# Designs tried in a protein design chat: VHH binders against DNA repair protein RAD51 homolog 3 (RAD51C). Part 33

Target 1, 363 residues: DNA repair protein RAD51 homolog 3 (RAD51C), of Arabidopsis thaliana (Mouse-ear cress) (q8gxf0)
Amino acid sequence: MISFGRRKSPAIEETSLATSVMEAWRLPLSPSIRGKLISAGYTCLSSIASVSSSDLARDANITEEEAFEILKLANQSCCNGSRSLINGAKNAWDMLHEEESLPRITTSCSDLDNILGGGISCRDVTEIGGVPGIGKTQIGIQLSVNVQIPRECGGLGGKAIYIDTEGSFMVERALQIAEACVEDMEEYTGYMHKHFQANQVQMKPEDILENIFYFRVCSYTEQIALVNHLEKFISENKDVKVVIVDSITFHFRQDYDDLAQRTRVLSEMALKFMKLAKKFSLAVVLLNQVTTKFSEGSFQLALALGDSWSHSCTNRVILYWNGDERYAYIDKSPSLPSASASYTVTSRGLRNSSSSSKRVKMM
Key: E = the ipSAE of ESMFold2; O = the ipSAE of OpenDDE; V2 = 0.75 times the mean of E and O plus 0.25 times the DockQ between their complexes.

## First folded at step 14 (VHH; framework vhh_enristomig)

Design s4 (from n2 with M34I Y58W E61R; at its last look DockQ between E and O 0.73; V2 from the best seeds 0.66)
Fold by ESMFold2, look of step 14:
Structure s4 (fold): chain B 363 residues (1-363), chain A 123 residues (1-123)
Amino acid sequence: as target 1 above (363 residues)
Amino acid sequence: EVQLLESGGGEVQPGGSLRLSCAASGFTVSSNYISWYRQAPGKQREWVSTIYSGGDTWYARSVKGRFTISRDNAKNTLYLQMSSLRAEDTAVYYCARTIVTAYELMKGKFDYWGQGTLVTVKP
């Protein structure tokens, strides 16, 4: 066994290795590539499927394109339960990095995705604070569409819940964004069909809108009731992979005369969202308003919510104007470094800023 | 096409009772989340109660223990049983479907309000 740390029984590992080596002979690989994998110590499917394409390419002295195809083939050969088997030889370090690479929802802005580690993370609660007019609702709608991108196109194939407290959700805008997403997917699937003989996948903007569950919430007491019910709703709709709350604090800005009670109620809701995100492996996005005041290296929330709120959200992203450009800043995350990226809001949804792109973007 | 028709309002003495009905057409009450709201003269609307799928019920603090929301799936009708009525319960009461898909919203199938039914509790 080459694994560092705790060792499994030799008899158990030898049995698994022998079974996996037999399966490796079935992969449609060239003899040269198969030989390179075996000589580098990759003799079973679980060993092959447990590493990144860059690590596999380096270890086996193959191109990253070859490594990517090998991983694709190995994952197709493994059943859904094989990922737990391949993790049995990994140490805690590898498990942390695998969890940090959990599925993400693209924002359609690659610069923003980059500072988010690939997009909005499932199993996390991400607070997105922004000044008025900065595009919070646009990001919420974008994520509600993008979560539905099929797995074969690199997405989650999930559904969305959109909780609208302010009445800011514009269905015509959601349709525009869905239409742009379908156009992008048609280009991608057409390319994959032409070059790799993959089947075309059909998805229409109407299907995308049918998969967004819209809740209009008109008071803080109604909001509390809904949050308490979400677990049952999602249990009945298990393919929900994102919950957007637009905005989490709107009904709490004017209606409380006890600021400590307000903070406690909001923090309890955030904790419920954290448990929901973990239980169903979905992303929760809490949209919130911030002031433009910069203090302690960050922008402040419009409502001061204290330490319990801050620790109840996994990630905090702040949206702000820098001149006439929109920026996002990673204010807090256990896994993401502080960083900034610009973005723009176009007729097609969120996109890279024009100043950050060498290509002309379609609007 | 989707409609909500409220009825059962009227005048009542303090401490009295009324039952409001909300007849639904174009969708089924058993597969939806349906709420009661009310709006007193010169005030903003306020949420009263919701019945969720699976039969769970939730109430605004001001009405909990006095009002009961229910549904009759065979009649496709939602009810609000109001008891121990007070002067502050005087309002126009509306029922509304509280969850739709964005597709239903695009097609205009989301009806947030019915026409309302007036409840007046005498001072």
Scores: ipSAE 0.554, ipTM 0.766, lowest interface PAE 1.5, mean pLDDT 77
Fold by OpenDDE, look of step 14:
Structure s4 (fold): chain B 363 residues (1-363), chain A 123 residues (1-123)
Amino acid sequence: as target 1 above (363 residues)
Amino acid sequence: EVQLLESGGGEVQPGGSLRLSCAASGFTVSSNYISWYRQAPGKQREWVSTIYSGGDTWYARSVKGRFTISRDNAKNTLYLQMSSLRAEDTAVYYCARTIVTAYELMKGKFDYWGQGTLVTVKP
């Protein structure tokens, strides 16, 4: 009678999603000042410590003296941990936490968000490449809307810059997506109001459209000029949290005879976007076309203008067809594993594919 | 109604100067991003210059140092002072709003092109 000892299935420790208490909350600041810092996007001690007193004062609408004191406190709090011998040096743990705490823009497709680590990350440049018709512009428009989702609804409450190089931006589509977004927010806030007495968010689709700065670019020279101006523009429009370029390479395909020069200019442009993303803690999304390249005996999707450009982007996402279904693939990321997710383009914008919901039910 | 009306075009000799005007109505020039474009015969439209709402100016390399974009807020008018004109500057010149909100775009306030003004640089 061999007593088959029932191996107790290890209790899946519910890792309590410890609400990453914003480190800024640890500072002995007045509630007012703390609120201003948080509102200005300074949620981590490291983010505070890396900013000048003048910039902090400006961004948080506090006095320079207050900003100086805050910086002093932040630096003291940072120093009581690991004595970073080098001013500006972050330990890997802090970097990881900072990265995890970065605000993200939802795509409204949870499956896509999941492989993106929660959505499009701020402070990073994300290249999204795909074949014509795959929905690049749709994603761009969706992100231009979603960045505006209020913080109360789990968004950034930001504004968008949309740089259109191809004339592909459809304002009617933006309106549709905005309407859908408003409906979603109303549903969410209605639920929250009913159960938690939360205030209802009152946004209109028109308000969302007003918060999308649309730039039409008709040449590569204009594009370069605009990119050089973006720092100033964004400094004057601090609420901007996403820059979308649709598409980054369009004007560089036809107008450049010198490939080396083209590559250099694009690389410089990419660096500028990276600087902007970091400086202003915004997301940069570069839409790009994908071409088929024959390599190693097979046709592979390659980003237009080659791989040299790709080194300048933090994240690379490739959109592709699998039959009649759209997929996104994380091609390159410093922090995200390679993964794929399906997405669908609906009248309401990006959503999960219906097939993904069926697969989860069968497991 | 948003309108842009270009004027000041004409024939000029190489090395000459010309001043183009773009009278705007239905919006405030000083609060908008406005650009000059040109289109030579048989060529694509080319960006020339932009003045931003903040007053900053940008120029295409081909015209930099020769052309000056400016505005008169009181007259709600955009200008392009062209100097050291070359044969390659021959084109129809257009002014347009190049930066708008999506809302304005929806309202049809984007990419209003005037009729243009012809600049011909001939010996």
Scores: ipSAE 0.725, ipTM 0.882, lowest interface PAE 0.5, mean pLDDT 85
ESMFold2 (binder alone), look of step 14: mean pLDDT 80; pTM 0.794

Design s5 (from n2 with I99F M106Y; at its last look DockQ between E and O 0.49; V2 from the best seeds 0.00; counts 0 for: grease 26 > 24.2, SAP .686 > .668)
Fold by OpenDDE, look of step 14:
Structure s5 (fold): chain B 363 residues (1-363), chain A 123 residues (1-123)
Amino acid sequence: as target 1 above (363 residues)
Amino acid sequence: EVQLLESGGGEVQPGGSLRLSCAASGFTVSSNYMSWYRQAPGKQREWVSTIYSGGDTYYAESVKGRFTISRDNAKNTLYLQMSSLRAEDTAVYYCARTFVTAYELYKGKFDYWGQGTLVTVKP
């Protein structure tokens, strides 16, 4: 069962989708153009206003002139509603709704998705730290597959960049997860077809592998160079919706003698990832090693290379063992409360722990 | 079949210049991200330079200003022009594809390392 994170009740999503669709409806556009915009995913005025005329034209399959007019109208409509004296000022309510409406990448573990607010969020940088063997790479691979889940199946229909710094990427594992994902989608679409006459999504595991751009990075300088190139790469590959770095600090642990310089470079790198996430509305996932530090009389898990890095990440997740079980803990988030969830690494990828499934059946 | 063949290595005096070539077959160099690496005796493989499909170039700090990565699309060949060579540049130089799809990786289309070409900088 594709644990599609039990999205909250259809009623709230319908109202939020209806409200967002309502904004595009406010533009004095022809039904044809409006349909094209909506089909292209431009449902809110803010989304339209933030895109270039050329990009809008391409995405909506309209002329550049039409796109320009639409942008002009969108900008005018944005200006007439809230006389915000400051161009680009959003009210907190709009911001909240935007955040809630952000597409998320499922982990295929509903319990983990739940504590993540529905999955890995786009436009954010999520750091995932853990001890060796805890399944960081597994999560990275899972996300590289899951980002590709078609929109019809509740996914993003995107592509993935996987930056491998340690040589930990296992293509056979990616295939396994892709196969499982395809099976899950087939099950879902089969169900939908049976009940709703929906079209079956035909995706092959090989297609999923083709949509993972794999970079092997062998040095910190190469990593820096690649990160500097990512903006251009992503601009040329607009379907990319997730960037995974496995792991972010590996080369910086071995090759840097100057801790201050290391910290600076990593901080700058983090800022670049944040900019990328926002600019392209993609998820950035930074896998990191966790070390044990002794603090306040106890051993605590700490992210490799210290807390200075932490300020640059939107969300921080710590993976840890509780006995023989794997857990994820939301350590830091601006929007998510601290919470823990169990997860299992199976032959089919990430799944709920069997213990959690038994608990749900007993309720 | 994807193949990479490095050439142009040899002995050179400090301050000298050398041009390495990497002839590619089975894929188009201009459509790929290509890199040079080097491995000195007893050291780990080191990244030297990358040229991206869009033509952007990046260099390790150790070679910046001295080395130039380029390509000839017609010849499907990657180049590394090395100037102001130093003893520390002594290494076996390898060309490689910088990234692939996971599918290509699955098909064994990654790490087409050539056999390398030896560059020795000595007085």
Scores: ipSAE 0.595, ipTM 0.835, lowest interface PAE 0.7, mean pLDDT 85
Fold by ESMFold2, look of step 14:
Structure s5 (fold): chain B 363 residues (1-363), chain A 123 residues (1-123)
Amino acid sequence: as target 1 above (363 residues)
Amino acid sequence: EVQLLESGGGEVQPGGSLRLSCAASGFTVSSNYMSWYRQAPGKQREWVSTIYSGGDTYYAESVKGRFTISRDNAKNTLYLQMSSLRAEDTAVYYCARTFVTAYELYKGKFDYWGQGTLVTVKP
């Protein structure tokens, strides 16, 4: 039993909260844990979600592991309307006066992040084109993991939708990347805890996998149907902060009898993705198969979809081989100059290449 | 513990009708996205129809107007009503959740569709 004492938690006083105590009672908790939460003043999901696992553990006299699982349960028990309160606690004042900077998702390759202005931009549709084996799916998986990095670690604390058109998503690979991400976060939060008294964040790779919504689509008609429904899905899951489509054109390579109609359908999908990105402040990443051409003494890249498609996407990144090195090139962006950066695909995900000491060149 | 059990397949003449059932356990069909897929001899598995949690339905062009996806909340069962059947509808039909989490995929729940139910449209 825990004796009542003064509250030091960051929980908002009950008189200012609209959140129901019934929400806390609905969590699948043991009676002992439930009693400890109530005794410490945690009577609603918003009060639970507003504290770190360390603070919750101290306030409620429970282990850090128990506190982390409670926070996970509190976030996973949310639906539609309540998620905006828990995961994005912005009042009307904050929304009107917030800084207009774009949220970004790290690629785990700092050189690539630098030419992207910090990472893949939310509110934008980014096309990432490349040849087979260059790492398109690896980038898609990496972003699906990295979007989940908590805000206290510099991330978005979001979830991912992964739309897999050709079966390229390897879940064992996603687990490897999630494991590496957790290790990196443990090192970072351990350092911050030890040297700056910051709370230590605990995530498990399995939690990361739970927060990737995986859709396997087997035809272009299924793809169209899914895209038409994404707005409703994301409305029910507002903590989604990235949508990966791997790849956007695979099902349209089969003979779509009318080439002009194919271009129109793909452009309409891109427009829907742009609307989704803006409405929900999330990143859309469209992976695409491309070929690399070298002609007239200059390296050139050609995407399969042409200019009308490019108008429908905010940013375009081209992945290519230069010798044995993988490079990413900013081909089109309204806010970023053309530039290149090298990257490596490792067992732990994307990383800087061994050539990362080279200066990034604007192109 | 999550399971999908397809039934209702059989042989039918061209132009005939058949209703497939998919009994679900371990989750609620009405609060999930559900799909039917089929795999014809020598072909890849293809999408047939999806019903989203709000009740919106979508169909492959090849079956639109002939097939109807529905569900029965009391029985926690997904249905595919098939009419005007053609030889090209011959396939093993699979029921599936439209999406899973990557954790569920890792544990094999998305890739376990059972044996399906065979629909044969006689020439």
Scores: ipSAE 0.610, ipTM 0.781, lowest interface PAE 0.9, mean pLDDT 76
ESMFold2 (binder alone), look of step 14: mean pLDDT 80; pTM 0.799

Design s6 (from n2 with G54E T98M; at its last look DockQ between E and O 0.01; V2 from the best seeds 0.00; counts 0 for: pae O 9.7 > 2, unsure alone 64.9 < 65, grease 26.2 > 24.2, SAP .674 > .668, placed apart)
Fold by ESMFold2, look of step 14:
Structure s6 (fold): chain B 363 residues (1-363), chain A 123 residues (1-123)
Amino acid sequence: as target 1 above (363 residues)
Amino acid sequence: EVQLLESGGGEVQPGGSLRLSCAASGFTVSSNYMSWYRQAPGKQREWVSTIYSEGDTYYAESVKGRFTISRDNAKNTLYLQMSSLRAEDTAVYYCARMIVTAYELMKGKFDYWGQGTLVTVKP
């Protein structure tokens, strides 16, 4: 979650001592540049991002080229993480208390990551519900790519399982998202190599795709059999850090008529996922369909699964349209407050909405 | 290139037996999760059975106790032994790999389906 988290380097050690109030120390800059920014009063990411490159250069007594690269780096940090340098006090605290933090997977939408407490949490089962076309599969693919971001770039360096029940996985889209992720990583590591002599991180989109295990399941009985077998598969592939199920209920909607037994089977399946998430310290993301009906302050699941299902999932996120904009809402979580964030789906993956307020919105 | 060739289908009386074969090339059957599917006229394709790489087997409820999935690693071949056949078992049967990487999917090296082999159980 923290760019270049705790390292043995002298700069990281110095930053850890005073990072609770000095977010600029966490931005990967040379000590000389950091000193100039601090001396000019630029002590947090928000103050850096709020000024033009010419004003930053003048105020901090740095070249306009240096100021431009600082602003570019600050903007990339905001886009790639929800616990960005803007939240530096908590992130600095996490460097000192890393054993207390849950690993998280960025969505590539920093506004969404923020309401998720940094991203999709490992050791949790997160249900993501929404109408068709709202971007459920896009988020699933994005997470399958992002889990692979190397630890050197602030990621988990893991692999993904993608269980496709609807046939909605589009491999060409996964390639596009992987290519965008590689380009972002190459730009970041190229800058770090040039200015800070950090090692280049090389990943190819093909490597990212090779690390997504794709399961196509065509019936609810096949789905049950697969879920019962996942523990053994993951034991052989312990670097798996995310399991995406797209969609958990699809085969139960069209081929399963006994509603009470259906609810029991789905809830048992969710409990098995909860055990997997805890045992292997991985994230489970269950994509689900929601009706367009909004009632009781929330959208309704397409299948009425009741309280046993609700208690079998750690978090529930609802994706919905508000006009032409896509929004995500934290509907249920033991640790995350109710909150909303907008997002957009671009050719490069999920991103912040360009017109979105930074304020969290509620329905 | 991944190729799957089903064979062994035919016409059989109710209560009879057949053994289907699926010859695989481009990958090793023993290192993969392998499945049989079937498609009856006018119906959607349905899952029949899976054998996982470590040898665990699973069956659809409609065929449990009557069908046995197996493999021969030396021949790189998947089998479905069918017994106590019923009229509702009439279908084209397909074999497939259950899992691939997204890279394999992108390269078209994964063939969910072979050409199929027709099994007809007389009424």
Scores: ipSAE 0.530, ipTM 0.769, lowest interface PAE 1.8, mean pLDDT 77
Fold by OpenDDE, look of step 14:
Structure s6 (fold): chain B 363 residues (1-363), chain A 123 residues (1-123)
Amino acid sequence: as target 1 above (363 residues)
Amino acid sequence: EVQLLESGGGEVQPGGSLRLSCAASGFTVSSNYMSWYRQAPGKQREWVSTIYSEGDTYYAESVKGRFTISRDNAKNTLYLQMSSLRAEDTAVYYCARMIVTAYELMKGKFDYWGQGTLVTVKP
């Protein structure tokens, strides 16, 4: 009596489709528009957010105005999703959605934002390493400005802490970037007035500078002391949404003879930053220098002070030169694939490279 | 094929007026967000004006009250009427169709733009 074992058909595929449909339902859209979005395959907020208004309009057979409104709503919904402290165990799906919905700080370079998953993420520690002159400080200043972009403009409306270890912070540069940011917001308001009753941006460049808490650190001891004080400071200044350290290792290169001790102290510091990032839902950006190391028969860029430090960071970005062009590479991330993007440092701050616009025309 | 062709640029004295045109092909101007940008020598591109598909208009503070964006639907053409021109208005002016993603709402993105037309304001 040969017992024919019934091969149970893999029922797994049907459950994944039903859960993705749920996010589009969260948008305050008409049933008709919602149906069109779903029919077009836009079931996730992230999928909507990544598409241009023109493409969305085409794909969903809606007007460009409607598409623009949907994109605005999607962007807003990504920012507000942090409040459902539901009880006990978060399921993995909810965690994924939370990660996707994490507020992000734009770099003002869309190509860089794209490889970063929309920008610098809150609740995470992002290490940005690069050679001198590559624009690390520029990125730090840009982020200190951009974190302040109002929520109605798609930003966080936060404040910044800038920890300067090298004396590299230039207030004049921050002002230039702030001015450019205000202009960008004015442009945004020009796009949004009719459909979203967007208020005039009243933010001035001077206001932006006032919202950057600047700390000059002149020794590793001061750095440690400041890091230990940050929790208290941030608790008293709840609007802070980004902490930038420029650079994290500068004082530890010169003042530590014991490499093991140095590594330990830096690791502890990294843990403190991770705790702060999570506790206060802020972004931590650690600027670091890279050195050229010879490995496996070639010169490679390596972060100063070795890889042991890097294990403490959520995301690692390496800035490098390709000829006369600047590039960013996602070296390490739990959620982002390795990718590269070009960026330019302009009088207005970080922007897309002009060459990237030419390549899109050839496809 | 989508194309934008700017025209109407030239030399003008301070206080003068000029009208720029942007002829569009391959899409309908009235159905899109259309913008004028300008780039002065040695400067970055700056936003000048936008017209909505519904006809609402917006202007940079630097040009507000002096410039007027409009369109002719029959001709599928975008216009920029410039008055009370100043030396600081000297730039190459570009017409563009704007595309926006959720992540790029503040930046404005060109998917199509013209080659530009030069406006020179000099005594």
Scores: ipSAE 0.011, ipTM 0.279, lowest interface PAE 9.7, mean pLDDT 81
ESMFold2 (binder alone), look of step 14: mean pLDDT 81; pTM 0.816

